Miniprotein binders against q9bqp7. Designs and how they scored, part 9

Target 1, 240 residues: q9bqp7
Amino acid sequence: VPQNWFPIFNPERSDKPNASDPSVPLKIPLQRNVIPSVTRVLQQTMTKQQVFLLERWKQRMILELGEDGFKEYTSNVFLQGKRFHEALESILSPQETLKERDENLLKSGYIESVQHILKDVSGVRALESAVQHETLNYIGLLDCVAEYQGKLCVIDWKTSEKPKPFIQSTFDNPLQVVAYMGAMNHDTNYSFQVQCGLIVVAYKDGSPAHPHFMDAELCSQYWTKWLLRLEEYTEKKKNQ
Below, E stands for the ipSAE of ESMFold2; O stands for the ipSAE of OpenDDE; V2 stands for 0.75 times the mean of E and O plus 0.25 times the DockQ between their complexes.

## First folded at step 6 (miniprotein)

Design g26 (at its last look DockQ between E and O 0.02; V2 from the best seeds 0.00; counts 0 for: pae E 9.1 > 1.5, pTM O .629 < .8, other shape alone 8.734 > 2.5, placed apart)
Fold by ESMFold2, look of step 6:
Structure g26 (fold): chain B 240 residues (1-240), chain A 81 residues (1-81)
Amino acid sequence: as target 1 above (240 residues)
Amino acid sequence: SKMEVYIWFEGDSPEELYKAIMELVEKARELGAEVYIYVEGDEVLIFIEGVPEEVRKRLAELAKKLAEELGLKVRIEIEKS
């Protein structure tokens, strides 16, 4: 149990934006500051189980590709992920007319993979937008806030190569989503809140993406685990 | 395609955790899966590698049934190989 429990939802906020709010998606700039990011907290508090799984996966990949092959593979995967997020922001942004679209940016298996998910996405409220938890003092950069099948979600986009994907369905993916959700719900830059999450895993070969929906109850369960990770991080910094 | 299955059990009873682990692992190995177990505190991760979709469904159903019968929390994540 966290020593400093704090609710994920803000009872003073609606799950719908104020009618007077801007209709374009929010994109709050990430400000460099001294408070920790969600990804930093998670990286610095990995369990021994998580480290074991990651190292085992790395060892298997190095056995298959060689050390230089593995380095090239991981660099390419990172670049593909970056391109995927750029393409999604372009597709979902109402300012796409003001941006030049690169044909090659939009042509990828990952974009094909998510098409059936995107048909169910509407009412985009935020894209690549910074969030800060004003009370718990952490920051993040969320991918997307939009309705999925009528439910307003924090949406996290992940890429996976087939048949040998990175391990992206880890314990931490749901923690990342709820950490962003909690921060947004308690960030003065936002006038509304979100109670659901969605993790979408897109595939390089264009196979249909896998959605993982997180309702409010599931989000609350992961929120408790996120608070424990944040406490662990804070204690580690005290002991440096 | 083959599936990778991650099953987390959590509970207050070491005896019930042990029972869930052993029953799930035995079934997974019987079905030809490679299985890895990691225990930390009152949480257990069972990683099952390289199973067909039909086997994945059976193992996921067994894990949920065990958690319900033994009073454990369970989370299951699935990744296509």
Scores: ipSAE 0.012, ipTM 0.263, lowest interface PAE 9.1, mean pLDDT 79
Fold by OpenDDE base, look of step 6:
Structure g26 (fold): chain B 240 residues (1-240), chain A 81 residues (1-81)
Amino acid sequence: as target 1 above (240 residues)
Amino acid sequence: SKMEVYIWFEGDSPEELYKAIMELVEKARELGAEVYIYVEGDEVLIFIEGVPEEVRKRLAELAKKLAEELGLKVRIEIEKS
């Protein structure tokens, strides 16, 4: 049990949009603070086993591609990820704010992959928006808050070259999603709360993306795990 | 103190990933460490090994390159010790 337990859901907030929900999705900029990001917390609390597996993977990739080839591969992956998120932000943004859609951004296998998920996405409330948990002292940048199949979710978009048909195959992504949920639910910049999460794994070849829906119960389970990771991070920082 | 920092990024927004990389590079530079970045799809692992002072320039260059590749402006404040 976490020593510093905090609820993921805020009982003072309503799930119902107030009638004054802005027609434009929120985009709160991430402030440069001494406050750790969700990503930083998760990264610094990885297990030795996870580290070992990733190191072996790198060594293999360098053997296959060479050092320069691996650098190029890394650069391309970052670029593809950036373009995918930019394309999604453009798609999910209200049409009136759409400057000239770079049609080239929309021509990707990843965008094709998520088309069937996008059909079930509506009521976009936030895009690329910062969240801060003031009490637990962490920040994050969430991809999207929208309704998926009529349920308000924090949506996290992922790219993969390998099938990830199970939520367990997404490693720490469920922790990231619930961390964003918990922060948003207690961030004063937001007037609403979320009870569900959604991880969408998009594929480069355009094959149908896998949606991993997280209901309130599953979110609560992962929230406990998140709190433990956050405590571990905090202890590690005090001992440095 | 050899600070081995293993950092894994999976599917972060490009901006968040970049900030995390930059913070890591900055910290690694402060420590005189070498940073290795691993990318598997949307998964990014950053490994920092404690290396002598010469590695600071390389980390700064890497950070600049990563920033350029991500289209992000990196202000690397190189404290001239």
Scores: ipSAE 0.013, ipTM 0.307, lowest interface PAE 8.6, mean pLDDT 80
ESMFold2 (binder alone), look of step 6: mean pLDDT 84; pTM 0.827

Design g27 (at its last look DockQ between E and O 0.02; V2 from the best seeds 0.00; counts 0 for: pae E 12.2 > 1.5, pTM E .783 < .8, placed apart)
Fold by OpenDDE base, look of step 6:
Structure g27 (fold): chain B 240 residues (1-240), chain A 81 residues (1-81)
Amino acid sequence: as target 1 above (240 residues)
Amino acid sequence: SKMEVYIWFEGDSPEELLKAILELVEKAEELGAEVYIWVEGDEVVIFIEGVPEEVRKRLAELAKKLAEELGLKVRIEIEKS
């Protein structure tokens, strides 16, 4: 049990948009501060086993591609991920705010992969927006807050070359999603609450993306795990 | 002028490599840099984008210190954006 328990949900907030909620998705800039990011907390609290598995994967990739080939591969994966997020932001943004859509950004297998998910996405409330949990002292940049199949979700978009049909195959991504949810639900910049999460794994070949829906119960379970990771991070920092 | 910094870490210990990477990334993020990490052969590459020259120098010094303390090899390249 976490020593510093904090609820993921804010009982003072409702899922219903207030009449004053802007029709335009929120895009709060990430403030550069001494506050740790969700990603940093997760990276620094990886288990020795997780580290070993990543290193083993790396060594295999280097063996297959060579050093220069692996550099190029990783650079390309990163660039593809960035372009994918930019394309999604463009797709999900209101048309009036769309600068000329770079049509080249939309021509990707990843964008093709998520088309069936995008059909079920509506009511976009935030895109590439910063969240801060003042009490728990962490920050993050969330990809999207929208309704998926009529349920308001924090949506996290991921790219993969390999099928990830199970949420367990997404490693710490569920922790990232609930961390963003908990922060948003208690961030004064947001007037509403989220109770669900969605991880979407998009595929390079355009094959149908896998949606991993997280209901309120599953989110609460992962929230406990997140709090433990955050405590571990905080303890490590005090001992440095 | 904003500068880009590439830092390559090489070493036989994955734990030490990871420690160096995490500490450097942490510091770069605290300074408001965008950080990208990938692997090139036996090297881990940390790319830090859009940093002032002073921040670049500080990160390069940190990388050298981490490499020395952890028994890693380090290479640093700096490009002007």
Scores: ipSAE 0.000, ipTM 0.231, lowest interface PAE 12.2, mean pLDDT 83
Fold by ESMFold2, look of step 6:
Structure g27 (fold): chain B 240 residues (1-240), chain A 81 residues (1-81)
Amino acid sequence: as target 1 above (240 residues)
Amino acid sequence: SKMEVYIWFEGDSPEELLKAILELVEKAEELGAEVYIWVEGDEVVIFIEGVPEEVRKRLAELAKKLAEELGLKVRIEIEKS
């Protein structure tokens, strides 16, 4: 149980979208500041087991590819993820303001992988938008807020070369989603709130993506775990 | 028929967990399987791709043996690829 519990939902905000809301999705700029990001908090609170396994994986990859080959591999994975998010932002934007002139971002296995999910996505309210929780002192950059099968969700898009059929196999991604949700629900840049989450794992070979829906109850359970990680981070920072 | 295997290990000793992981992974790689490892909370997850039935049985047996010998909890789920 966290010592300083804080609610994920804001009772002073509407749970339902308003038809008079802007037709263009929100894109709040990320502001540089001293407070930690969600990803920094999660990285700094990894268990010793997590750190060891990550380092073993890195060393195995370096043995297979060489140091230069590993750097190239990780750079390519990062670029593929970046291009995937750019393509999704273009697809979900009503004006397609980020078109690529030299390469077509829309022709990748990852984009093919999510097509069946995108048919169920509508009412996009935010894309690649910053969130801040002023009370709990953390920031993040969420991928998308939209309706999935009629429910307004914070949606997180992930790329993977390996199947992730269960939500537990998505590592700390549920914590990221609820951290973004809690921040958005208490961020003055947003006039609405979201009670559900969705993690979509897309595959390089175009295989159908796995959606991991999180209803309000599941989000609340993961929110408690997020608060514990944030408390751990804060305690480490005080003892530096 | 080829199968995909998930193995979860959980325990209080990082040293015993790592020993079980190393032995299982080395055996799986010796048998030609593709192996992936990550951590979910307090559990270590090992995913093995495209495993023939005979390899699956041997790896599942080894995982259970390691868990018993090292005082770990284990769960195994199998899906056809």
Scores: ipSAE 0.000, ipTM 0.211, lowest interface PAE 12.2, mean pLDDT 78
ESMFold2 (binder alone), look of step 6: mean pLDDT 83; pTM 0.805

## First folded at step 8 (miniprotein)

Design x0
Fold by ESMFold2-Fast, scan of step 8:
Formats: structure tokens, sequence, C-alpha cells
Structure x0 (fold): chain B 240 residues (1-240), chain A 96 residues (1-96)
């Protein structure tokens, strides 16, 4: 059990639509400061098992592609992920996000992959928006907050070359989602409650994306694990 | 003894059913050996597409017994990989 336990949900907030909710999705810019980001905490506290799998993947890719090929491959994967997120923000925003929109950015295999999931997404409340947990002192930039099949979710869009049919296959992604959720639920810039998460894994070849829905109970379970990772990060920084 | 033995078993294959069989049979073997040798084992399973990492911590018995348990688990993993047509890699770490 985490030494500094804090609840993920805020009892003073509701997850149901409020008439005072803004008609345009929130997009609060991320302010860089000394407070750690969710991604930094997770990267700095990877388990031995995660490090082992990452090293095995790197070794196999370098063996297959060579060092220069591996660098080109990883650069291309990063660029494709960035374009995918930009396209999704454009699709889900009622306002034009890109002034000079390239229609070809909207016609990728990744976008084809998520079409069946997008049909179930509505009531977008936040896009590419900053969150900060004022009590636990961490920050993050979440992808999307919207209703998925009628439930308000923190939605995280991922690209993958390998199938990810089980939530366990997404590693730290559930921790990332609940970290954003807990921060948003206690961030004064937001007035609503999120109790569910959704990890969407999109595929380059246009194969149907895998949605990994996280109900309130599952979110609470991963929240405990996130708190342990946050404590580990804090201890490492204190050199204790 | 302050020495902890960690066994990393990595399976890879095209069949989710065969991977699941490997997981279940290896976990059963780990628990069987722990009971017979009076050891404490913790098993962690990580699934990444067509790959599975099984991490086993062995504690609570003398170093020689922990190493023997780790050796028998490695042998079982190799046997299962051959039977189920999976690729396998095994790493045993002794931590002190």
Amino acid sequence: as target 1 above (240 residues)
Amino acid sequence: SKIEVEVYIWFEGDSPEELLKAILRLVEKALELAKKLGAKVKVYIYVEGDEVLIFIEVKGVPEEVRKELAKRLAEEAKKLAEELGLKVEIEVEVKS
C-alpha cells in the first residue's frame, strides 16, 4: 500500500453532464516547471521486467535494421504518432485546430483503424489539455476527455505495429491514464469528474483498433500502482 | 541468506492458445516446486503481443535450494517451448 495514499475520485464532483460545462473543449497549455510529468515519473521508475523487454526489442530491431535503420525507424514512428494525435484533435474539435489543414493527414491507416471507435465518442470536454495534481505535485498532458459509449473517459490514443488485444499488453498506459484522471479530478481548471479510462491502440495497416475500457474499479486498482511509482520517483530524487 | 534468485523466462510464438498453455503449466510447476522445497515464490506475468515474460522471484530457502529451483524452472520452460512450438529465452540472476 502507498505510504501517501490519496483518492483518485473527488466526491465533490459529478461525472454527469452539467449545463455549465463549456460547449468548446478545453485546451489548457502545459506549463513546464520543476514539477515532474507523468511520463517522466513512469520513465524514471520502469521495472526490471519492463527494462528487459525494452532491451530485447531494441536488440532485435538493431539486428534486423542496423543502427542507422533503427534510428530512422524510431524517428518515423515518433513522427507518425505525432501526426495521428494532430489528426484526432482536428477530427474531434468543433473548431479548426489547423489553419492550413493537409487532408492527407486525415487519411492514414491509423485514422482508418479508429473509425469504429470514433463513432462511439461524443461530448468532448478536453483535447491536448494540461492537468496538474496540486496535492501530489505532478503534471501531465492528456489526449482527450470525452464520452465513450455514454461514459465520460480519459482517452489515450496509441499507435502500434503489434496487436495489443489485452490491457496487460499496454504496460504503463493504464498508469498514465489514471494519473491524468486523478490530476484532472483535483485540478481547479476543471469542474467535472472522470471515473473511466479508455486506451485505444490503432494499427498502421488500418486493422480495427483495440479499445481497452477501464471502469472505476479497474482505475482504482491502477491508481494504487501509480501512487507507488510516484513514491518511488520521489524517493529516488531525495537520494534516500 | 541475503541472496535472492530471479528467473526471467521469455516466450514468443504466433498462437495465443499455446502461449497461455505455457504460462499456466509453468506457473503450476513453479508452485509445485515451491511447495515441495519449502520455498516462497512470486510470479509476475507480462504479455506484449506475441511475447510473454514470466518473472519468478525465489526466496525463503538456502541459496543452494533457490539455485536448484531456478534450474528446474528453466528446464521446464525449455521443455514447454519444445512441446508447444514456442521460442524461449531464459535468464537467471542471483542478487545479493
Scores: ipSAE 0.000, ipTM 0.305, lowest interface PAE 10.6, mean pLDDT 79

Design x1
Fold by ESMFold2-Fast, scan of step 8:
Structure x1 (fold): chain B 240 residues (1-240), chain A 96 residues (1-96)
Amino acid sequence: as target 1 above (240 residues)
Amino acid sequence: SKIEVEVYIWFEGDSPEELYKAIMRLVEKAFELAKKLGAKVKVYIYVEGDEVLIFIEVKGVPEEVRKELAKRLAEEAKKLAEELGLKVEIEVEVKS
């Protein structure tokens, strides 16, 4: 059990929209400061197994592509992921908030991959929006908060070149989702409560994306693990 | 309490069935060997497409048999890869 346990859900909030809630999705800008981000905490507390897997993959790719080829490959993968998120934000945003759209961006294999998931997504409340846990002192930038099959979810869009049919194969993604959820539930910029998560793994070749739904109980289980990672991060920082 | 033996086994192959067989048999072997030594074993399995990484951590292994335990696990992994047509890479860390 974490030393500084704190609940993921806020008893003073509900998942019901208020009449005062904006009709357009919230997009709070991320302010960089001394407070650690979710991604930084997770990156600095990777398990030995995660580090080994990442280094193994890197080593194999360098052998296949050379160092320059590997840099080009990773740069391209990063850009594809960024474009995928931009396309999803555009698709899920109301017309009145959109800038000019690139039709080619909306036709990628990754977008084809998620079509069957998008059909079940509605009631978008936040897109590319900053969250801060005021008590636990961490920040993050979440992808999306919307209803998936009638359940309000923190939705995290991931791209992958390899199949990830099991939630266990998504490594830290469940921790990332619940970290954003806990922050949003205690962030004064938001008025609603999220109790469910969804990780969507999209594929470059357009094969059907794998949705990993997380109910409230599963979110609570991963929240405990996130708190342990956050404590580990804090301890490492103190012991420097 | 210090982890005394770590074995990292990576399998790659196009057959999900053969990958599953390798995982099942290796985990079974790890628990079998640990039970004979009265040791505690923890196994982590990470799957990414056609690749599998298996991390085996062992505690409570007498100094005299730590290298032998690691060797037997590595040999089992190599045997499974050969029998099932998989690629394999193995790393071992043994504390004295």
Scores: ipSAE 0.013, ipTM 0.357, lowest interface PAE 8.4, mean pLDDT 80

Design x2
Fold by ESMFold2-Fast, scan of step 8:
Structure x2 (fold): chain B 240 residues (1-240), chain A 96 residues (1-96)
Amino acid sequence: as target 1 above (240 residues)
Amino acid sequence: SKIEVEVYIWFEGDSPEELLKAILRLVEKAWELAKKLGAKVKVYIYVEGDEVYIFIEVKGVPEEVRKELAKRLAEEAKKLAEELGLKVEIEVEVKS
């Protein structure tokens, strides 16, 4: 049980859209300061199981690819993920102008993978946008806020070279989503309320992406776990 | 601050159906052994395409009983891999 419990949903907010600037998705820039990011909190408070899995994966990959091969593989995976997010922002933003280079990026296997999910995404309200929880003192940069099958969601796009059909395979991704949700719901730069999450795992070979939908109840359950991770981070930092 | 994981099992195979059978039968065996030996077990499953990683944490029994439970789980994992045509790798970390 977290000592500094705070609700994920804001009773002062509605999920109904306001008439203020309905045609342009919000893109608030991330301000650098001493306030920790969601990703930093999660990285600094990994569970023993997560650390064990990461170490075993790294050891196995190094044995198969060698030190140099592992570095190249990891760098390539990171670059592909970055390009995928850039392509999705371009596709979902009405402000973006397509170019020949962008068209080649849009033809990637990862983009092919998410086509059936994108057909169900509409009403985009935020893209690559900063969120801050002033009371709980954390910040984040979320990928997307949009309606998925009619429900307003914080959407997180993930790339994977291997299938992840179960939400349990996404580890801290549910925590990341609810952390962004809770921050956005209490950030004065936003006026709406988000109660649902969506993790979309796209595949390099173009195989259909797996959507992991999180309803309000599931988001509330993961929110409690996020608050415990944030508390752990705060205690750990005070001891440094 | 060592990780308190007793058994690490890795399966690999081309058949999702056979991988699922291995997971379900191993989890069933873990619960069966836990009940029989009066142990508490936590099973963590991580799926990466054609690979499955299973971590089994054993608690609530003396170290000798934990070792025996870990040994029997390792034997079951090898048996399942042979029956289902899967690759298997097992690591047992014995510490209370």
Scores: ipSAE 0.000, ipTM 0.228, lowest interface PAE 11.4, mean pLDDT 78

Design x3
Fold by ESMFold2-Fast, scan of step 8:
Structure x3 (fold): chain B 240 residues (1-240), chain A 96 residues (1-96)
Amino acid sequence: as target 1 above (240 residues)
Amino acid sequence: SKIEVEVYIWFEGDSPEELLKAILRLLEKALELAKKLGAYVKVYIYVEGDEVLIFIEVKGVPEEVRKELAKRLAEEAKKLAEELGLKVEIEVEVKS
């Protein structure tokens, strides 16, 4: 149980559309600060099992590709993920004109993979936007806030390569989503409330992406786990 | 004292009973060797279906002794798989 419990949802906010809401999706820039990011907190509080699995995957890949090949592989996976997010931001933002290089990504396997999910996405309210929890003192950069099948969601886009997947903490993805949700619900730069999450796993080969929807109850359960990770991070920093 | 053993086991999915018995016997051997050598040993076990991955860290002894302990544990793992007639692959990953 978290020592410093705080609610994920803000009782002063509504999740319903308002006519005064911006017509263009919000994009608040992330300011570099001493305040920890969601990803930093999660990376610094990985379980021993998560560390073991990541190290095992790394060793196996180095054995197969060599040290330099492994570095090139992981660099390329990171770059592909970055480009995928940039392409999605451009697709979902009517105010942004695509560059010729970005337009070529519209034919990538990852973009092909998410087409059926994108058909169910509307009412985009934020894209690549910074969030800060003013009380709990953490920051983050969320991918997207939009309606998925009529429900306002924090949407997180993930990439996966089959059969050699890049190892990411499967259990940390829901924590990342609810951390962003809680921050945004208490961030003065935003006026709406989000109660649902969506994790979309896109595949390099163009196979249909898998959506993992999180309702309000599931978000509340993961929020408690996020608070424990944040508490662990804070305690570790006090001891250094 | 340098005679300490920490064990962390993570199960993902269902595993055969014979596989679990092999793991427990390997851990028993690790404990005995750690006590005799005055070493601190961390054992991480990941079980997924029919695959077992064992990651061992050894502290409190010189590198040559760590390598010998790792070799003995790997040999015990192979021996236990044969004794129990397991069809599964048991991998031992050793890191100093």
Scores: ipSAE 0.000, ipTM 0.227, lowest interface PAE 10.9, mean pLDDT 73

Design y0
Fold by ESMFold2-Fast, scan of step 8:
Structure y0 (fold): chain B 240 residues (1-240), chain A 81 residues (1-81)
Amino acid sequence: as target 1 above (240 residues)
Amino acid sequence: SKMEVYIWFEGDSPEEFYKAIMRLLEKALKLGAKVYIYVEGDEVLIFIEGLSEEELKKLLEELKKIAEKLGLKVEIEIEKS
């Protein structure tokens, strides 16, 4: 159990819309500073064995593709993910943007992959929006907060070249989702409560995306794991 | 036909098990397989594709024996591609 436990949900908040809520999705800009991000905390607290395995994979890939080939591969994966997120923000935003809608961006295999998920998404409350946990002192940039099948969720969009049928197999994604959720629930810039998460893994070939829904109980379980990772990060920082 | 395999295990596994994993991955890559590694908190998932059923069974035999010897929770799922 973590030594400095804090609740993920805020009992003074509701997931229902009220008259004081803005009519357009929130997009609070992320201000990078000394406060650690969710992704930095997770990166800095990987187990020794996980680090060893990932470094060995990197070494093998470099041997197979060459240094430049590996950089190109990783850059391409990053760019595909970035474009996918940009397309989703455009699709889910009710307002016309000054940015042109790239037809190729909207017709990618990844976008085809998520079509059946998108038809169940409505009531968008936030897009590409910053969250900060005032008490636990961490920040993050979440992808989306919207209703999925009638449940208000923190939604995280992921791209993959191969299927990921199990939630436990999606990297630190569940920890990212609950970290964002806990921050948002205690961030004064937001007025609503989120109790569910959704990780959507989209596929390059257009195969149907896998939705990994996280109910309140599962979110609470992953929240405890996130608090342990945050505690480990804080202890490592104090020893520097 | 070509097969796909998913290997799930806990990240806090003994070094002996990781050495077996590394041997398996090196042999798979030498045979032209594609390997994808996913890390989720304290869990690790390895996805391998492009191996024949016979090649895959040989590679997994050592890993299964070591996992059983060490009493580790390791899940292996095999699918025809």
Scores: ipSAE 0.006, ipTM 0.343, lowest interface PAE 9.2, mean pLDDT 79

Design y1
Fold by ESMFold2-Fast, scan of step 8:
Structure y1 (fold): chain B 240 residues (1-240), chain A 81 residues (1-81)
Amino acid sequence: as target 1 above (240 residues)
Amino acid sequence: SKMEVYIWFEGDSPEEFYKAIMRLLEKAFKLGAKVYIYVEGDEVLIFIEGLSEEELKKLLEELKKIAEKLGLKVEIEIEKS
């Protein structure tokens, strides 16, 4: 168990809408500082097996594509993901002018892939918004906070070339989701409580996206694992 | 005895590759194991935790049979904890 345990949920907060909640989705900018990001913590505490996998994948791709080809491939994957996130922010934003932007982004196979998920998404409270855990001292940038099938969720949008029908297929993504959730629940910029997560894996060919819903119990289980990763990061930093 | 297993696949049969992995996951889930899977191209890393040594041997025997049939390269790393 983590030495410095802290709860994921804030007993001072409710997940129900209240009069103090903003009518427009929050978009707090992420500011660079010395506080570690969720992604940095996860990168710096990768398991030996995760490091081995990434290194072998990289070497194989370089052998197949060449160094320039590999750079172009990874840049294209990054760009496709960025455009997908921009399209989703546009779709979920209440602004009509924003929805009229980037018609080409809104026609991608990835957007077709998520249509059946989007029909069940409502009550958007935050989009591309910064979170900070004031006590545990970490930051992050979450994709979306909205109701999915009536449950308020931290939603993370992913693109994939291969099927990922199991939550275990999504790498450290469950840890990322609960880290954002715990930070938001204890961040003074937000007044509500999130108890659920949703990882949505979209496919370029328009095949139906795989939704991975995380209830409060599952989020608590992954939160304990996130605390261990954060503790490992902190200890590695002290030993330098 | 708690066993941690890391299974690496490499090969050119993506559809059968996927089917083999899903079958392996179902067997692990039925045995109450925790399963973690990462896929990138035709490479797959599977982490399995919570299987007994006897359960693990049976799962690995099935995996090797599937891998040989599909022409897949398989690397297996086992940690006892």
Scores: ipSAE 0.000, ipTM 0.205, lowest interface PAE 10.8, mean pLDDT 75

Design y2
Fold by ESMFold2-Fast, scan of step 8:
Structure y2 (fold): chain B 240 residues (1-240), chain A 81 residues (1-81)
Amino acid sequence: as target 1 above (240 residues)
Amino acid sequence: SKMEVYIWFEGDSPEEFYKAIMRLLEKAWKLGAKVYIYVEGDEVYIFIEGLSEEELKKLLEELKKIAEKLGLKVEIEIEKS
């Protein structure tokens, strides 16, 4: 089977607003399944180069911080990312509760970092929503689907303590974005089509976030690479 | 023969450093190399494969010149495959 047999975009769907589109963002819950997640597929199919680069970084950090210090650092980074996502969901949700409007959550440096990006975000269609590709049999939980500068995008929010000015510095994030996009475009829970991606890297000190916009052509290029990773995962699973 | 090279840098001057590194990576890409990059603030980890020994040597000379000009610490590791 040729890889061009599985398109990222669904020709039966429109990327334009429809009168039947819901006025509130969709939030389909992620159901536990034997079907692999996007994150699992990517983690299990890292290239030797990616593994080497990540292990080099890990070894250097352990030398600087010690084993316990490294564990504390990584745990703190994870927690900050989680809180940032919770704050963004609250900000972008029209159905906010008083609990979701926690002032301390909304005042972080990461939220200050993305203010200029949020100014260009509108027409939110989905937040923290599950996607499943019914034909390719994988699942995921995407952060956000909204219009960015007038274009409907799968938006992925990332936190970083250090600058990430290049899309290449986001590692597998472009693959993650297009995997979610392809799944959503072929998921019966959704009626619209997404053709663009956006990776937003926010900074703890409030420095302006770096947006990495992915047009339809770039998304198609990364989709081909995602299909290769998915095929590798499937083949690897057969041998276990 | 395919050569795999691992390059990492450390130091100040991130904006000039990033611009210089992008120009070198673009040159390697035009030569048909597979380039993988990981950036963490002032540190850049680069993996390059698919270059001949002669092409790799020239690239490494340019990287060392850039590092020297910017006052950066450079470490290089080469693996044959």
Scores: ipSAE 0.013, ipTM 0.347, lowest interface PAE 8.5, mean pLDDT 77

